# Designs tried in a protein design chat: VH-VL binders against q0aze0. Part 30

Target 1, 268 residues: q0aze0
Amino acid sequence: MKIILVNNRFKENTEKKAQEIAGQLSALNVEVIIDNGLDEPYAGTVDFIMVLGGDGTMLRAARRYGQRAIPVLGVNMGTVGFLSNIEINELAEYLPLILREEYSLEARMMLEVAVFQQQSLLTRVFCLNELLLRSNSPRMLSFALEISGQKLEPYRGDGLIVSTTTGSTAYSLSAGGPIADPQLDAFIVTPVASHIINKRPLVVSPEREISLHLLEEREAIIGIDGQIKMDFGAENRVLIKRAPHPLLMVNLKAKPFFTSIDRSLQRQ

## First folded at step 16 (VH-VL)

Design FF15
Fold by OpenDDE, look of step 16:
Structure FF15 (fold): chain C 268 residues (1-268), chain A 123 residues (1-123), chain B 112 residues (1-112)
Amino acid sequence: as target 1 above (268 residues)
Amino acid sequence: EVQLVQSGAEVKKPGASVKVSCKASGYTFDDYAIHWVRQAPGQGLEWIGGINTYTGDTYYRRKFQGRVTMTADTSTSTVYMELSSLRSEDTAVYYCARDESYFDYLSGTFDYWGQGTLVTVSS
Amino acid sequence: DVQVTQSPSSLSASVGDRVTITCRSSQSLVYSEGNTYLSWYLHKPGKAPQLLIYDVSRRFSGVPDRFSGSGSGTDFTLTISSLQPEDFATYYCLQATHFPLTFGQGTKVEIK
């Protein structure tokens, strides 16, 4: 068995714990690769991914490995989050189950985000939470939204979020989007506006395609999962689809989503 | 408008502790981390550490570990930095700075800064 | 720790001059998915530092067009296309790819 341990580069506790876990797993004849993000993703075949940290770390892991259909377990390091399944102090208890592959999997839809310069593809990224289009200035943006070829009325505002149901509790929520059941596959399209919100959030079928482009010569930024940023201008367009493969999240322990969300919302 | 307002100048003796505050306004407090940077006389900028206001996680430079404590009060949108066992070398202007955060992710880009707090350590 | 070295430590220039400041890191600043956490700051005595450029080449809101950033891996550059009177200050680069965060030693731009 081969396992990737993903940790947060800035959180020393996760690094130390990763080393400890690696040692334990090695003693059990499990090959371990530690991924702190400073190197390219491991290209070889692996059986399991263990994410040590919070939701941001999980998102990074999802972007790096999610397309490979590998079971991904979120191990919380004592922080608030939606994507972790067990706590770090529970790992020892569940380790035998992991090694025996005695767990269930929950498929989480991911986004396929393609950014173009004219007809040329600039980048293609798979992400678990959302794409954000936002102004790079205090000024509002004017942009066009198309859904499966249907052109909506132009949007004016600070930006737009296209989120998965998993991402509904992230930026989309802050922008007034609905909380979605993570067991549901759908796009959530949430307008972002500092002063005026002239349009309601949309819940869109995962079978549809979403296209965005600016209607004016202005600088904007594309953000992905709050971690990737790129410039976005009038000559750019973004195409969003359902990713070909969902993230396979390991479910070792029952985690009630709707009761946990109340706790999380109280702190926001 | 985003603003970070720091507490006033401090004069301390060696061995004492100082606690500097940074009050944030004009944005959602827990959407951004707060870092602390200092500048000693005639020296450059030095990163001390940071706090994720959402997760509560703290990140300290090893040099300051054991002496520095950063805390966040969400009810007042205020971050505190306490530095103990003060030395003359700790004399500096201390700045708080905002950093975009996303759960346990930090960008490490300081887009807004406090006005600075002079801390003087002298016998 | 990752060392960040700026060049030059100081320079004298006149209004209208093209100014170039370089920042070199001891290790690559490329992170996951190609992200590079390198930013540039302007600092005047008695004032708070100000963000100019982030993510190597992205200009912060409100920053004049005369400021630009470039580079990759370990070598980065801040360019002021036409120096203005208000640009005389000390400039710092900051890397945040590696823990701990580290600043360059600074570059003081003085009036000739």
Scores: ipSAE 0.856, ipTM 0.931, lowest interface PAE 0.6, mean pLDDT 94
Fold by ESMFold2, fold request of step 21:
Structure FF15 (fold): chain C 268 residues (1-268), chain A 123 residues (1-123), chain B 112 residues (1-112)
Amino acid sequence: as target 1 above (268 residues)
Amino acid sequence: EVQLVQSGAEVKKPGASVKVSCKASGYTFDDYAIHWVRQAPGQGLEWIGGINTYTGDTYYRRKFQGRVTMTADTSTSTVYMELSSLRSEDTAVYYCARDESYFDYLSGTFDYWGQGTLVTVSS
Amino acid sequence: DVQVTQSPSSLSASVGDRVTITCRSSQSLVYSEGNTYLSWYLHKPGKAPQLLIYDVSRRFSGVPDRFSGSGSGTDFTLTISSLQPEDFATYYCLQATHFPLTFGQGTKVEIK
């Protein structure tokens, strides 16, 4: 059995803990690859991914491995997040179940984001929480949103968020978007500081195709999961659709989304 | 308007401790980590450590491990850095600086800085 | 610790000159998905440092367009296309790809 341990570069404790867990797994004849983000993502076959950290670490794992249909377990190393399933001090208790594959999977929709310069593809990335379009200057943006070829009236403001339901509790919530059940597949489109009051958040079918471009020359940035940044100008367009594969999240312990919503949001 | 306002200058004896505050305003406090950077006379900038205000996690350069403690009070939007067992080479201007965060992720970019706090350690 | 070395340590220049400062890291600063956490700061005595450039080449909001950053891997450059009187200062690069975060030693840009 081959497992990837994904950890965070900034916290020395997670690196040390990843090495301890790797040693424990190796003693059980489990091959372990540690991914702290400094190397290219492991390209070979793996059976399981274990994320040691918070929701930010899970986001990186999802972007690197989410399209590979590999079970991913979130292991909380501190403050409770929305994407962790068990605590680090519970890992030994659940490890036998992991090794016997005695767990269920919960699918979480991801975004596929393609950025173009004119008609040429510049890059394609995947996203678990959200794409953020925002100004990179003191001036607001004017931009166009198209949903499956339907052009909405122009937007003016600080930007726009296109979120999954998983991302509904992140930036989208702070910008006034709804909390969504993460078991639903949907886009949540949330304006950021819109100067147009009738530009309300939209919830749209995951079968839709969302396109954004600027209507005037401005310095803008596309942010992906708060961790990837791309320059975005008047020569660019971005196309957003449902990714081919969802993230497959491991469920070892019941995660009571609705009954814990206030507690989880208070820490965020 | 983003502001980081630090506590005033301190004069300390060797062996004492100092606690410097950094009060944040004009932004959502727990969306940004706070780092501490110092500059001793005639020297460059030196990173001391930081605190992720969302997770409460702290990150200390090994040189300061065991002598530094960083805490955050979300109710007052204030971060504190306490440095103990002071010695003359700890004489420096101490800055706080904010770093955009997203859950446990930090970018490591210091976009806004406090005005600095001079700490003088003399016998 | 990852060593970050700036060159030159100091230089003298006139208003209007093009100034180039380099920053060399002992290890690659490339992180996941190509992110490279290298930033540049301007620091004047008695003032707080100011962010100029982040993510190698991205100019911070409000920073004049005469400042630009470039580079990849281990070698990075800050360029000031036409030096202004307010640009005489000490410049620092910072790497944040590796723990601990490390500054370069600084480059003092002085009036000729």
Scores: ipSAE 0.741, ipTM 0.887, lowest interface PAE 1.3, mean pLDDT 90
Fold by OpenDDE, fold request of step 21:
Structure FF15 (fold): chain C 268 residues (1-268), chain A 123 residues (1-123), chain B 112 residues (1-112)
Amino acid sequence: as target 1 above (268 residues)
Amino acid sequence: EVQLVQSGAEVKKPGASVKVSCKASGYTFDDYAIHWVRQAPGQGLEWIGGINTYTGDTYYRRKFQGRVTMTADTSTSTVYMELSSLRSEDTAVYYCARDESYFDYLSGTFDYWGQGTLVTVSS
Amino acid sequence: DVQVTQSPSSLSASVGDRVTITCRSSQSLVYSEGNTYLSWYLHKPGKAPQLLIYDVSRRFSGVPDRFSGSGSGTDFTLTISSLQPEDFATYYCLQATHFPLTFGQGTKVEIK
C-alpha cells in the first residue's frame, strides 16, 4: 500500500504529524509520500491520500490529485471546516479500517476550468469549490455569461462565482448563494456585487457548460478555490464543465451536513 | 475603505507585557488574516506572526514563541498582539497587516497596513 | 529559515532614473500549482508600509505602472521605470512560500 500525506505549509504541526504518521505507517510496511506543496504532485500509483489540516489543504489536495480517482481522507488538525471527516486524535482508531480498505466513499463533483486566449488553451484546472471572476480594480466589470449556448443578459458588478455544491458553503454563501446538499451534483452561479438587484443565483445542471468573457477592455482576475490567481482580460474566455471524475472522499465517521451548517450559521 | 487602526504608543519597563490592538473596518473581518510586523530602530521589517480570524489558528515566528499571544475578537473586528517579558530589544514600531485567507490557507501578501504603534522598553 | 537578500542595500538616484532592486532567496519560492509568494513593499519613515507588487509580478490596486516585478525560483526584481519624487523610500521584498515569513533587509532609495 502507498499513501500520500498532504500537509499545510503554514502549520508546522501538520508537517510534524505527517512525519510521525509516516513513521507509523512505515512500521506497518506502508509506503508513504509527504506532499508539502514544494514539489510536483507524485505521479506514481497511490492507494490512499490523507489530508492533514483544514478545508484549504483539502482543496489543494483535490486540485493536485482529484482527477486520479484516489480515496481522499480529510483529517482535521483543529480547524473549522466541512471537508474533514475525522480528527487527528481519532486517526489511530480508524487506521486499521483504512489499511483494510473498510470505508465508504462519497463522490463530490469537481469543476473543470479551462481558460482560453482566442482559440488557444492557456490552462486547465480541476477544483472542488469554485471559480471566482473579479475585477482587478475598484471599478465594476461588465461580462457575459453563456450557459449551454444560451446567452444571458450582460452582468455588471464586482464579479461572479461558479461553484460546486461542495463549494456552496464557501465564498458563494458569503455572496448570497444558496446552501446546497453536497450529495447533489450542480453548478451554483452567484453574482458578486453590492448593487446587483436584477441577477439571482442560478442552480445549473451538471450536464451544461458555462462560459464567461469580459465585454470591455479591462483586466480581471480568476480565482480558483481562493488559492490560484489567473489574469483574465478581454481576449480570454473561460469554459467551466463538470470534471470527468469526481473527488472520492472517504467516509469513516458520520458527518451530518445540515445540522453542521445550521450550527455554523447560528454562530455567525 | 479598508482600514486598520492601531492603539497608541506604549512605554514599558523590562519584564512587563504590552498588548497592542488593531481594529479592522471596511471589509468582512473573518475573511482575512492579520499579521504583525515590527521595525526596530535602524533595522528592517521583521515578521512576528499572524492569526487566522476565521479558524482562530495562530502562526508565530519561533523566536517569539512563548512570549507572544495573538487573539481576535470578531464582535469588535479587533486583533490583539500581546508580547510579554519585554526587553530593550523589543523597542520598535509594531504594525498590523491584512492578508487574504481562505479556510486554513493564507497568501502571505500584506495588502493593507495599520499606522503602526511605537513600543518603547526602557528602565 | 529561508534567507532573503536584497541588492543593493542602498542606492542614490535622480528623478527620472530607472531603478532596479534584486531579491534573492536561499531556496526556491515556487509552491503548489506554480504559485510563488514573493511581494514588494514601499516604506517611508513615520508611515505604514505599502504593498506594490505581489505574486512576483502583479501590481496592487492603485500602484503606478512605473512599478513592475519579475523573476522566478530564487531571483526576483523590482523595477521602477522612471523614479518619481514620492518614490524615495526603503523597499522590502517578502517571501511567504516558506514558514516563517521573511523579509529582505531592505533597499534604501535616496536622492542623489
Scores: ipSAE 0.909, ipTM 0.948, lowest interface PAE 0.5, mean pLDDT 94

Design FF15
Fold by ESMFold2, fold request of step 21:
Structure FF15 (fold): chain C 268 residues (1-268), chain A 123 residues (1-123), chain B 112 residues (1-112)
Amino acid sequence: as target 1 above (268 residues)
Amino acid sequence: EVQLVQSGAEVKKPGASVKVSCKASGYTFDDYAIHWVRQAPGQGLEWIGGINTYTGDTYYRRKFQGRVTMTADTSTSTVYMELSSLRSEDTAVYYCARDESYFDYLSGTFDYWGQGTLVTVSS
Amino acid sequence: DVQVTQSPSSLSASVGDRVTITCRSSQSLVYSEGNTYLSWYLHKPGKAPQLLIYDVSRRFSGVPDRFSGSGSGTDFTLTISSLQPEDFATYYCLQATHFPLTFGQGTKVEIK
């Protein structure tokens, strides 16, 4: 059995804990690869991914491995978020179930984001929470939104968020979007500080294709999961679709989403 | 307007402690970590450590481990750095700086800085 | 610790000159998905440091176009295309890919 341990680069004790867990698993003849983000993603066959950290660490794991249909377990090391399933102090209790593959899976929709310069593809990335289009200057943006070829009236404001249902409790919520049940597949399109009063959040079928481009020359940024930034200007467009594969989240312990909303949101 | 306002200059004897405050305003406090950076006379900038105000996690450069404590008070949007067992080498201007965070992720980029606090350690 | 070294340690220049400062890291600063956490700061005595460039080449909001950053891997450059009177200062690079975060030693840009 081969497992990837994903950890956070900025927290030294997380690295030490990952090494300790790797040693324990190796003693049980489990092959372990530690991913702290400094090396390319492991390309070989892997049976399980264990994320040691908070929701931010899970987001990186999802972007690196989410399209590979590998079970991913969130193990929280202090602050419980929306994407962790067990706490680090419970790992020993659940480890036998992990090794015997006695767990269920919950699928979480991901975004596929393709950025173009004119007609040329610059990059394609995957996203678990949201894409944020935002101004990189004191000036507002003027931009066009198309949904499956249907052009909406132009937007003017600080930007736009296109999130998954999983991302509905992150930036989208702060910008006025709804909380969505993460078991649903949908896009949530939330304007950021819109100058146009009638621009409301939209909940959009996951079968749609969403396109964005600027209507005038401005400095803008595309943000992915709050962690990846790409320059975005008048010669660019971005296409957003449902990713081919969902993130497969491991469920070992019941974690009722609706009961946990207040506790998790207090950190935001 | 984003502001980080630090407490005033301090003069301390060797062996004492100092506690410097950094009060944030003009932004959502829990969206940014706070780091501390110092500059001794005639020297460059030195990173001391930081605190993720969302998670409460602290990160200390090994050199300061055991002598530094960083805390955050969300109700007052204030971060504190306490440095103990002061030596003359700790004489420096101490800056707080904010770093964009997203849950436990930190970018490590210091976009806005406090005005600095001179700490002088002399006998 | 990852060592970051700047070159030159100081330079003299006139208003209007093009200035180039380099920053070299002892290890690659490339992180997940190509993120490279290298930033540049301007610092004057008695004032707070100011962010100029982050993520190697991205200009912070409000920073004049005369400032640009470039580089990859271990080698990075800050360029000031036409010095202005307010640009005489000490410049620092910072790497944040590796723990602990480390600054370069600084480059003092002086009026000729």
Scores: ipSAE 0.756, ipTM 0.889, lowest interface PAE 1.2, mean pLDDT 90
Fold by OpenDDE, fold request of step 21:
Structure FF15 (fold): chain C 268 residues (1-268), chain A 123 residues (1-123), chain B 112 residues (1-112)
Amino acid sequence: as target 1 above (268 residues)
Amino acid sequence: EVQLVQSGAEVKKPGASVKVSCKASGYTFDDYAIHWVRQAPGQGLEWIGGINTYTGDTYYRRKFQGRVTMTADTSTSTVYMELSSLRSEDTAVYYCARDESYFDYLSGTFDYWGQGTLVTVSS
Amino acid sequence: DVQVTQSPSSLSASVGDRVTITCRSSQSLVYSEGNTYLSWYLHKPGKAPQLLIYDVSRRFSGVPDRFSGSGSGTDFTLTISSLQPEDFATYYCLQATHFPLTFGQGTKVEIK
């Protein structure tokens, strides 16, 4: 068995714990690779991924490995979040189950984000939470939204969020988007600081495609999961689709999603 | 408008403690981490540490571990840095700075800064 | 710790001059998905530091076009295409790819 441990570069305790866990797993004849983000993703075949840290770390892991159909377990290191399944102090208890592959999987839809310069593909990324289009200046953006070839009325505001249901409790929520059941596959399209009253969040079928482009000669920024930034100009287009493969999240124990919503809202 | 407003200048004796505050406004408090950077006379900028206002996680430079404590009060949108066992070498202007954060992720880019707080340690 | 070294430590220039400051890290600053956490700051005595450039080449909002950043891996450059009177200050680079965060020692730009 081969396991990747994903940790947070700024949280030394996660690195230390990763090394500790690696030692324990090695003693059990399990191969371990530690991914702290400083190297390219491991290209070889692996059986399991443990994410040590919080939701941000999970998002990084998802972007790096989510398309490889590998079970991903979130191990909370004592932080607040929605994407971890067990606590670090519970790992010892559940480790035998992991090694025996006695767990359930929950598929979470990911986004496929393609950014184009005219007709040329600049970059393609997969992400678990959301894409954020935002202005790079204090001025509002004017941009066009197209859903499956249907052109909506122009948007004017600070930006737009296209989120998965998983991401509905992240930036989209802060922008006034709906809370979505993470077991549902859908796009959540949430305007950011729109002065148009009738511009409400949209719940869109995962079978549709979403396109964005600016309607003016201005500079904007595309943000992915709050961790990747890309310049976005008048000659750029972004195409958003459902990723070909979902993230396979490991469920070792029940974690109530809806009972955690109130706590999240109190913090935001 | 994003603003970080720090507490006033402090004069302390060696061995004492100092607690500097940084009040944030103009943005969602827990969407950004706060870091502390200082500049001693004739020296460059030195990173002390940071606090993730969302997770509560703290990140301290090893040099200061054991005598620095950073805390965040969400209700008042204020971050505090307490430095104990003060010595003359701690005399510096201390700055708080905002860093974009997303859950337990920190960008490490300081886009807005407080006005600075002079801490003088002298006998 | 990752060492960040700026060059030069100081320079004298005139208004209108092209100014170039370099920053070299002891290790690559490339992170996941190609992110490179290198930023540049301007600092004047008695004032708070100000962000100029982040992610190597992204100009912060409100920063004049005369400021630009470039580089990759371990070598980075801040360029002021035409120095203005308000640009006389000390400049710092900051790496945040590796823990702990570390500043360069600074580059003081003085009036010739």
Scores: ipSAE 0.914, ipTM 0.949, lowest interface PAE 0.5, mean pLDDT 94
Fold by ESMFold2, fold request of step 21:
Structure FF15 (fold): chain C 268 residues (1-268), chain A 123 residues (1-123), chain B 112 residues (1-112)
Amino acid sequence: as target 1 above (268 residues)
Amino acid sequence: EVQLVQSGAEVKKPGASVKVSCKASGYTFDDYAIHWVRQAPGQGLEWIGGINTYTGDTYYRRKFQGRVTMTADTSTSTVYMELSSLRSEDTAVYYCARDESYFDYLSGTFDYWGQGTLVTVSS
Amino acid sequence: DVQVTQSPSSLSASVGDRVTITCRSSQSLVYSEGNTYLSWYLHKPGKAPQLLIYDVSRRFSGVPDRFSGSGSGTDFTLTISSLQPEDFATYYCLQATHFPLTFGQGTKVEIK
């Protein structure tokens, strides 16, 4: 059995714990690859991914491995986690179940994001929580949103969020978007400080394609899961679709979603 | 307007402790981690560590582990850095700086800085 | 710890000059998905440091366009295309790809 351990570059303790866990697994004839983000993602066949860290570490794992249909377990290294299933002090208890594959899977929709310069594809990335289009200057943006070829009236404001249901409790919520059950597939389109009346958040079928481009020259940035930044200007456009594969999250113990959102609501 | 306002200068004896505050305003406090950076006389900038105000996680450069404690008080939007067992080499200007965060992720980019706090360690 | 070395340690220049400062890292600063956490700061005595450039080449809001950053991997450059009187300061690069975060030793830009 081959497992990838994904850890966090900033938290030295997660690296030490990952090495400890790798030693335990090696003693059980489990091959372990540690991914701290400094190397290219492992390209070979693996059976399981274990994320050692918080929700930000899970987001990176989802972007690197989420399209490979590999079970992913979130192991929280602290007390604040939305996407983790178990705590690090529980890992020994659940390890036999992991090795016997005695767990269920929860599918979480991901975004496929393609950024173009004129007609040329610059990059394609995947996203678990949200894409953020925002101004990179004191000036507001003027931009066009199309949903499956249907052109909405132009937007003017600080930007726009296109979120999954999983991301509905992240930046989209802070910008006024609805909380969505992560078991649903949908886009949530949330304006950021819109100056145009009647620009409400939209909940959109995952079968739609969403396109964004600027209507005037401005410095903008596309942010992906709050961790990847791409320059975005008048020569660019972005196309957003449901990713071909959902993230397959391992469920070893029940984690009640609705009590978990209280933290996000208290912050808001 | 984003501001980080630090507490005033301190004069301490070797072996004492100092606690420097950094009060944030003009932004959502728990969207940004706070890092501490110092500059000793005639030296460059040195990163000490940081605290993720969302998760509560702390990150300390190894030379300071065991002597530094960083805490955050979200009710007052204030971060504290306490440095104990002070030595003359700890004489420096100490800066706080904010770093955009997203859950446990930090960019490691310091966009706004406090004005600095001079800590002098002398007999 | 990843070492970051700036060159030169100091330089003298006149208003209007093009100034180039380099920053060399002992290890690649490329992280997941191509993110490169290399930033540049300006620091004047008695003032707080000020962010100029982040992610190698992204200009921070309000920073004049005479400042630009470039580079990849281990080698990075800050360029001031036409030096202004307010640009005389010490400049630092910072790498944040590797723990712990490390600054370059600084480059003092002085009036000739």
Scores: ipSAE 0.764, ipTM 0.896, lowest interface PAE 1.2, mean pLDDT 90

